# Designs tried in a protein design chat: VH-VL binders against Intron-encoded DNA endonuclease ai2b (ai2b). Part 32

Target 1, 262 residues: Intron-encoded DNA endonuclease ai2b (ai2b), of Dictyostelium discoideum (Social amoeba) (o21044)
Amino acid sequence: MRIQIEKDQLGWVAGLLDSCGNIMFSKTHVSGNIEIKLKLTDYECLENMKTKYGGAVKVSRTGTRYRLNHSEGLKKLLEDINGQIRIPVRVKKVKEVCEKNNIEIKYPDKELSLDTAWLSGFFDGVGSIVINQTTLENKKQLVLTFNQKNNQILIKIQRIVGGNFYINTNTQSGKYKYALYFTSKEEILQLYEYFKKYPSRAYKNKRIGLIPQYYELQTLMTSIHDNQLQETLWKKFMIQWDYKEIDEIQSGEILKQKGVIR
Short names: E, the ipSAE of ESMFold2; O, the ipSAE of OpenDDE; V2, 0.75 times the mean of E and O plus 0.25 times the DockQ between their complexes.

## First folded at step 20 (VH-VL; framework fv_iratumumab)

Design u1 (from q5 with heavy chain D100E; at its last look DockQ between E and O 0.47; V2 from the best seeds 0.00; counts 0 for: pae O 12.2 > 2)
Fold by OpenDDE, look of step 20:
Structure u1 (fold): chain C 262 residues (1-262), chain A 123 residues (1-123), chain B 107 residues (1-107)
Amino acid sequence: as target 1 above (262 residues)
Amino acid sequence: QVQLQQWGAGLLKPSETLSLTCAVYGGSFSGYYWSWIRQPPGKGLEWIGDIYHSGSTYYNPSLKSRVTISVDTSKNQFSLKLNSVTAADTAVYYCAREVEILTGSDTYAFDIWGQGSLVTVSS
Amino acid sequence: DIQMTQSPTSLSASVGDRVTITCRASQGISSYLTWYQQKPEKAPKSLIYYASSLQSGVPSRFSGSGSGTDFTLTISSLQPEDFATYYCQQYDSYPYTFGQGTRLEIK
């Protein structure tokens, strides 16, 4: 489902660019080339970008990529995100692109807040939402996570929304060194309220929408003494949560069916 | 036009608590991170910690156990307390505005500094 | 913590000289590095941000380069007002850390 990026949601583009955007200059793209890479499941985010600004979306079995390098689209995008970029590496690049396109660079006048869709875009780029099942207590724990190579932005996010900050010792992926994770019901519900106003545009939005139901189910479970019934209810919920479609999307099968991949 | 002004006791005995205050004039206090930085005489700079307008703090792990930074938004002030001082805490202490992105400027650093406060710890 | 090591600790130079100061990070910090100039009994002043971007109002004789772990501050032609202590600072990760400083003295 393509979701139109409204005026009050332009922060999402900025957050997405900040989280997983790259800006490059070359002989062929003197005015700049913006690239955004996401998981295959989130190709619709990039389609939404394409719808709004033009450009090209490439879909493969390993991921999806948005590329924007034509002048009209670049200018429009830059105008929309100007003053909203937060990460220094992106700010610098955006400044360069703005200069090349005769756009005056703008900077945020205040520190990060929840008054824009920036965090939503950032979450779509580097965030995750999962339910972890512990083997010891059969506990199902909802976890939201923000990942980043640098801890500065995560710490600043933490000061706004809370969460727990830690260094990711799992270096197998080598992609993210730091993480901000949420397990507290109160904090997660605050994030949920934020996402209600500034929705995720990634596939993970489906899970975000299930957050209230998750907690309702958790509460209900405390009153149920029948283990079989508890298991049945969780199973039903997890069918919605795990949506096997993810694996199928990742395998490219669903995308083929949708004609996204030839 | 934005200025920081510092004040507090400059002479302490060991084990006492250092207390400094920084006031912001000519600009918005809200929306910024505010830092404390110190510099021992003839030595380099050490970041102590910062505070956001919400009151959220982050401290240098080297000083975390002894440091408290607080904010009074009604007065546009933020303060530093350092407990159990020793001679090693003798330094010029600076308050500063932390700016990752400065409005209308290309500043990605501490852009505004207080005048500094010399704190000497001696028996 | 990320340690920042500057080299040299001190150097003497003459007006008109080309001066280079080096800063090395204990780990990769991308380009999240700022150079400061500090004069006696004054607070530091930022010169270069993001490793190579010149701060507004700073003379063009100042330049920065580098990424990852190795960074350099260069003064192409030293002026009398440039004699001061210079510091690098990383803002890649908390806690923020500074180099030990480089004192630039007149020869």
Scores: ipSAE 0.000, ipTM 0.493, lowest interface PAE 12.2, mean pLDDT 88
Fold by ESMFold2, look of step 20:
Structure u1 (fold): chain C 262 residues (1-262), chain A 123 residues (1-123), chain B 107 residues (1-107)
Amino acid sequence: as target 1 above (262 residues)
Amino acid sequence: QVQLQQWGAGLLKPSETLSLTCAVYGGSFSGYYWSWIRQPPGKGLEWIGDIYHSGSTYYNPSLKSRVTISVDTSKNQFSLKLNSVTAADTAVYYCAREVEILTGSDTYAFDIWGQGSLVTVSS
Amino acid sequence: DIQMTQSPTSLSASVGDRVTITCRASQGISSYLTWYQQKPEKAPKSLIYYASSLQSGVPSRFSGSGSGTDFTLTISSLQPEDFATYYCQQYDSYPYTFGQGTRLEIK
């Protein structure tokens, strides 16, 4: 089922556009066009954007793509996100599109706030949540990350929610060099409470929903002395956590339903 | 026109605390990051850190253990404290306004600077 | 931290000369680079931002080019007031970092 984007959730659209949106101009679309690419399992959220703004959604084996280039829908989207775009390259392009559509550009406060859905939308484009296992001590560690090519927005996020930086020294062109990561239970639970109010609309929201269960299990392990019971409980949890099989099943069903595969 | 004026003690002994204040005149204090930048004699520039009018700060990792930047919004002022100074901290210290695309300006980085304060740390 | 390396460290030239100053970043910074001019006992003055955009009030003889890691400041015909020290600065990532400077002196 499709979930409509409520008025207080419009920051999610801005955050998603900031993270993975493309704004382009052409001879035919001089007023601009917007493109967003997501994983196939995120088809529903792009359909919700199509319902709200118009445009088209294309589904293929490689993913899902939303395009918006008609004037009325573009103006509505611009009005909904105005004053919420933060990534410099996106701000520059949104300014150009606003000018071509006779919309006065607005700028957000430079300090981020947790009272908007922007961070949730941004997370859906460039964020991840994983469990690492340290083989030396056989301990699990929950890690939530935001990725970027530079650290400007990551520092603004750090100012409000904390976290630590990782710098990828083996970066290829187009790969993220910087990550802001969270391993502290307090910091991750703060983000969990944020996501309860401003939900992720990506498939990774299933992992976010498991965060309390992860910490309950971790606490329970301090009182369990039976190694086989410990392994059984982690195995059951990790089946739910490893949504790769679920993602593949839903992707196949979407492709069949949309006529891409037989 | 916006002007930055700075003041504070110019001669320190090792282990003392450097303290400088910068005041913003003729413009808005709110909505900008305000930075401290230093330049040792005959050498290049080093960014120390910034502050937003909310009190939110970010410090250069090389100095963050010794640096405190604070703001007094009622006076449109921000200040720098650098603890436990040594001769290596001798420099001209500048306050500056940081601009980015979110300011609506076409200038990026530091568009307005204070006059500079020479701070000398004796041996 | 992103290291910014300028070349040359100093340069002698005559009024009317064309001068180029280069700046190299230790990693890609896109076009997030500003050039400053600094005269003795004065604060730096912004000349060019976003690698190639001329700051308001700066003479058109100044120009900038480059992206990624390699950047150039060009003064097409030196004037007496152009003898100063020039710095590049990246603003792609915190901490902001500056080149070591290029001193432009009259021959």
Scores: ipSAE 0.360, ipTM 0.728, lowest interface PAE 4.4, mean pLDDT 85
ESMFold2 (binder alone), look of step 20: mean pLDDT 90; pTM 0.928

Design u2 (from q5 with heavy chain Y108W; at its last look DockQ between E and O 0.71; V2 from the best seeds 0.00; counts 0 for: pae O 4.9 > 2)
Fold by ESMFold2, look of step 20:
Structure u2 (fold): chain C 262 residues (1-262), chain A 123 residues (1-123), chain B 107 residues (1-107)
Amino acid sequence: as target 1 above (262 residues)
Amino acid sequence: QVQLQQWGAGLLKPSETLSLTCAVYGGSFSGYYWSWIRQPPGKGLEWIGDIYHSGSTYYNPSLKSRVTISVDTSKNQFSLKLNSVTAADTAVYYCAREVDILTGSDTWAFDIWGQGSLVTVSS
Amino acid sequence: DIQMTQSPTSLSASVGDRVTITCRASQGISSYLTWYQQKPEKAPKSLIYYASSLQSGVPSRFSGSGSGTDFTLTISSLQPEDFATYYCQQYDSYPYTFGQGTRLEIK
């Protein structure tokens, strides 16, 4: 079944738009355009936006794109996200498009809240969850990350949920320089409880659902002495975890369904 | 009009704790980040850290081991403590309000400053 | 931390002169830069925000330009009341950082 975006989850739309939304004006669409680009496997969540607001979803081998440019749908989306946009460059653009559509802009509290879906939507656009395998001591480490070009919003997230910073000093122009990352079991389980209340709508939600199983398996490994059994159990878990293979299969099915490939 | 007034001890011995308080008059305390900024005599400005009315803080990493910023919302006040001072901490200390697009401002600035407090740490 | 470097550190000029003050960031900060004026015995006052936008009540002889790493404050026709020290400040990333200042002396 297609998952509707309910009223208590509208913060997810705002968080997604804040993370990766683009707002444009053109000669043809002077009242504004909204565009969101995601991975191909996230096609379904953009279809949910199309169902709610109208517009179009296009797929290609490199990803999927949602575009909304008609006045009625644009006004509905703006009203739904009003008072929830917090990234400065996005706030400027939303303010402009609200003015062109006769909507008085509202502003959120500067401090983030865990009582909205905003952080979940933001995570879906710029977040990641991975397992690092360190060949030293052959240990695994679960890492949850938010990425950004400056640390402004990451500091505000850190104020409410903790985490540590990584700074990529060798970035090229346009790459993420800052990451707020979480490796502590306690911090990641706190975020897991948040995601239970405000689910991710991206494909990475599959990995979020596996977080408890990851920690149960990690604990079990402290009592297993059989290296072959350890390898077998991790291999079985990593098959579920490795959405890269699943992502390619689903991408192929979507491309076939949309007539992009045979 | 919004005004910031600050006070606290002006002369300290090494190893003492600097303590300053800033009060907000004529405006809302809630909804803004409140900063402490210092300026050694005849020198430039250094941001120390900020606080939100919730008590949430962020400190300049260069000072974080010694800094505490706190808030008393019932009095519309926020305070700075700096532990284990040395002569290098001699400066004029300012409290300031941050405005940005989320406050409905078209600007980002420290738009309102306290009068400044000279704190001298003896040799 | 993002280091902000101003040039010159001091300059002298006559009333009516056009003066320029530059500010360089150690990494790209887009246009997230505010210029301040500080007169003796006073707290700083914001002049220019977002690199080029005048603060309310600031005379139009003040202007700002630049983006990325290189920024300029210009006073097109210097007035006696413009004697002050000028600071740039980035707000792209925490911690917020200021330039070391440029002291403008009226000849």
Scores: ipSAE 0.573, ipTM 0.802, lowest interface PAE 2.2, mean pLDDT 86
Fold by OpenDDE, look of step 20:
Structure u2 (fold): chain C 262 residues (1-262), chain A 123 residues (1-123), chain B 107 residues (1-107)
Amino acid sequence: as target 1 above (262 residues)
Amino acid sequence: QVQLQQWGAGLLKPSETLSLTCAVYGGSFSGYYWSWIRQPPGKGLEWIGDIYHSGSTYYNPSLKSRVTISVDTSKNQFSLKLNSVTAADTAVYYCAREVDILTGSDTWAFDIWGQGSLVTVSS
Amino acid sequence: DIQMTQSPTSLSASVGDRVTITCRASQGISSYLTWYQQKPEKAPKSLIYYASSLQSGVPSRFSGSGSGTDFTLTISSLQPEDFATYYCQQYDSYPYTFGQGTRLEIK
């Protein structure tokens, strides 16, 4: 599912870079090296990047990485994202690489908005969409989450789309300390409408597409008094939601089958 | 060349509402976050909150229930209201430009400050 | 909230001295730290941003270092105009927070 990055979707690249991109300089790459790391399941995002800008995608059992350091592709990417980078540390690095490539740096002239694909790219980088099931109350709650090491960008996002902010204290991985999460139907549907215009390019897009069905099912469940029927309907939905393919992709088996991993 | 000028009442009674305004001269108001910061006499600095030119705000949780920051883009001004003041709110209040997305530099800090406004809360 | 702790609270030094002020964050803030100088009855002035970047117009005798939780402001050779109060400030996360300040006085 290679989705072409259209002109109105260039914000996605910026969002992705802001969320999980690194820009580095070395003796071998004096003009800059852009690196993006994603989960293995989202390797297609990086393939889309490669298709548009060139570069290299490395796939392993533990993840996927995109690197871009050749001049032509780098300049093209910089031109596309210029003026759209939001995180200060990234802006600083983008400025550096722009200077190295004789590109005038541009800064955003507006606050974050839903008028660009930036949030979509950002979500693909650090977002999650899950259904939490509480066994005690048999409650099934859809949750969208944005994760970050710091809360600045999350607060800025919250100003636009709402959500709840919390500190992740269970950071066994230590990767993300802060999270902005959404459980409200109204907020989630607003995000869904956004994603309709600026679609996720990650594997999680499949779940995003199921958001309306989730709420329809929830509504339907309230009118069904047959527990067996309720369970059956939920099971059918979860088959679509859980898509066992995720585990297979994560294990690398599907990627092997697709010839992505040798 | 960009300057911030502050004005507002300097003497308040307990339970009154603090009201200060900051005006931006010689530069663009749009594209920046604007902050209020206070400093009790002889003490350190406390960030109160900020506002984007569009009106989006974030407040320090310690003051959130009492603080309102507003913007008037037509006048290049932003204002601070602090309700139910007590003696603890006695401080020099500063408005400042938060250098962020339109800084044009690598500076990500408060780069321009108002002259400060002393607000004294006394019975 | 992220707490910023400066050390020392006060410092006496002479002109020409090397002065070091430290700032510790209660959690990692990467390099999102700014140092300010404040003179009496004046607003703070930014000196160092992004932990180690010198603000334009600031003398080179000022320098900043550190990342994560521990940061240092150094004045290599103290000048008469440097006697003031210094503050560190993190802008890693809302709410922004300042250190309690370090008062640099003439010995």
Scores: ipSAE 0.025, ipTM 0.610, lowest interface PAE 4.9, mean pLDDT 88
ESMFold2 (binder alone), look of step 20: mean pLDDT 90; pTM 0.919

Design u3 (from q5 with light chain Y96R; at its last look DockQ between E and O 0.62; V2 from the best seeds 0.00; counts 0 for: pae O 11.8 > 2)
Fold by ESMFold2, look of step 20:
Structure u3 (fold): chain C 262 residues (1-262), chain A 123 residues (1-123), chain B 107 residues (1-107)
Amino acid sequence: as target 1 above (262 residues)
Amino acid sequence: QVQLQQWGAGLLKPSETLSLTCAVYGGSFSGYYWSWIRQPPGKGLEWIGDIYHSGSTYYNPSLKSRVTISVDTSKNQFSLKLNSVTAADTAVYYCAREVDILTGSDTYAFDIWGQGSLVTVSS
Amino acid sequence: DIQMTQSPTSLSASVGDRVTITCRASQGISSYLTWYQQKPEKAPKSLIYYASSLQSGVPSRFSGSGSGTDFTLTISSLQPEDFATYYCQQYDSYPRTFGQGTRLEIK
């Protein structure tokens, strides 16, 4: 189930690179080297990148890693993302690697657009979707978030889709200080419509697909007063939702398949 | 070659509304954020907020409840309104072109400034 | 908000002196820092961006260094026209914030 990255979905590559990509130079790779690290369960999207651009994918107990250092594939990737990179650290590095590969760098409009896959790729690197237990009796809250060390791109996202900020005032080095979060049904369903057109390619896409069912269940709960029935219905839904437990099982299967464990 | 010219009220009484306008000449209005920044006498600079040609805004949280920034793209102008002023709002107000570090190779915040407008709020 | 603290608050120096002004951020801002020069009754003028990159048309006697939380503006040989107030400004996060300023006086 390897889905090619079609031309209208190339923004996803740019968004992923913006969120978690690393661009490096070395003596032997003077024209550039691109690295992307994801969770082990997300190795499929890195294999799709390997199919499209070449390079290598490695799996280990700590995750999966894509590297691209050969000139032909690197130039193809750079051309595909040109004009779509937005995070300053990445813009500076992409400018440098474009210069070394004789590619005229292009810059995006300063406002974000929802008519590209960029936000979906960005979400795959730094986003999350979870269900929290609220302080109210057995009441749940669906939360979608984007995380960043500063609020600059988050404010641009907020300008087009809304959301609220959470600021972690006790941030230590290397941790995200800012989160843009969504709890409104209206806002989350708008993002769901975006993800239907520009799907997440990470394992979290399974949770995105359950968003309509979550809200149908939430509405049903307003008419149910039987606590045991409420718990039963939520447990059934949470079996589908439990990203952590499924992720751990699939990680073991991937490690066996790749010969890391027996 | 790009120039910003600003104008508006200079002397206000408490509770009045501060209103300033900035016009952009000799360059593109679209594709940039346009900011208002103020400097109280003898003090440092405070960023008020910005606007994009689409009308999209972001305001300093400290002033958000009182600030409105608007744009007239047909005139290449943007305006600041600050409601319910007090003596603490006495400052020189600048408009500026904001270079957003999230686009292009531009990596500094404000490259072109208006001439400044002194706004005094009496007691 | 990210607080920017400059040191010293004021400085007296002679023409030809090497002058150093320091700016400290309350949290890491990578290299997203601009230095401005402001003369009386004038708007600020950008001197250094990205902590160390010299703005076009700015004399080479100006230089910037630092990353993270600690930054320095240096004037290698002070000239009479360098009398001004200098501000640092971070652009890592919103709201944009400025240091309180350093007044440079020619002795």
Scores: ipSAE 0.295, ipTM 0.693, lowest interface PAE 4.9, mean pLDDT 84
Fold by OpenDDE, look of step 20:
Structure u3 (fold): chain C 262 residues (1-262), chain A 123 residues (1-123), chain B 107 residues (1-107)
Amino acid sequence: as target 1 above (262 residues)
Amino acid sequence: QVQLQQWGAGLLKPSETLSLTCAVYGGSFSGYYWSWIRQPPGKGLEWIGDIYHSGSTYYNPSLKSRVTISVDTSKNQFSLKLNSVTAADTAVYYCAREVDILTGSDTYAFDIWGQGSLVTVSS
Amino acid sequence: DIQMTQSPTSLSASVGDRVTITCRASQGISSYLTWYQQKPEKAPKSLIYYASSLQSGVPSRFSGSGSGTDFTLTISSLQPEDFATYYCQQYDSYPRTFGQGTRLEIK
């Protein structure tokens, strides 16, 4: 479902751009070209971008890409995100594209906070929400993670929402160097409250919506001594978690069914 | 035009607490990170920590257990406390403004520095 | 922590010489590197940010290059006022870390 990005949610665009956006200049795109790449499961985010600003969305089995380079849409986007970009390398590029489009660059005048949708957009770009099964006692742990090559923004996020910081040693993807992860119920519920006001627009929003049920189930499990019943309840929950569906989306099958890709 | 001025005790005994204050003149205190950096005599620079005008802090892990940075926005001042000092803490201590995205500049560096405060720890 | 290693530790040169100082990061830091100049009993002064961007008011004889792990500060033609200690500083990760410094002395 395509959702309109409203004025109070414009921070989402900024966060998304900060997390996974690229701004490029070339002979063919003198005024600038904004590119956003996301996982295939999150193609709707880019469709929403297209709806608001125009541009083009490319969908393949390996991912989805949004490009915006026409003047009217580019200016509109820049106006919307101006003053909200947080990552220095991105700010530099935004400044360049603003100058090329005769837009005065604005900088954030406040420390990063939870009063805008920026974190939501950032999470949609580089965040994850998963349930890990531990080998010990078959415990299922909900984990939210922010990933970045540069830890500066993650430290700033940590200052406002908490979390644990670690260096991702798994560099097979080469994409993420640092991670800020959340396993604490208190911190995760704080994030949940934030997302209630500034919802994720990615597929992961479905899982975010299940956070309360996860903890309710966890609490319930402590009172259940029947292992079979516990397993049944978890299975039911995991069906809602849509793990299989995510895999199908990633494989492109669901997108084909939806007519998004041929 | 923005200037930082530092003051505090320069001579300490081991186990005492280092206390320095930095005042900002001629510019806005808000919108910047403010940092403490030290330099042992004849040695390099070590970042101690920073504070935002809102009070949010981050410290060097090597000093975290002993360091406290605080801010007084009403006075445009921020302070450093370092507990349980030893001879290893002898250094020139600098306060500095850290340029960030909030500064409205493309420069990301320590752009304004205090005059430095020599702190000597000796028995 | 990211370790920054400068080379050389000290360098003697003459006025008019081309001088090159290198800085290596223990891991990739993209372009988040700043070069500082420090004169005796003075606070450091920023020269170059983002590895290659010249700070306002800094002479054009100063230049920076590099990305990832290897960075270079170059003075195309050394002037008398350029004799000082130079430091690189990474802005990629916390804690912020500096190189050990390069002392540039007159030959």
Scores: ipSAE 0.000, ipTM 0.497, lowest interface PAE 11.8, mean pLDDT 87
ESMFold2 (binder alone), look of step 20: mean pLDDT 90; pTM 0.918

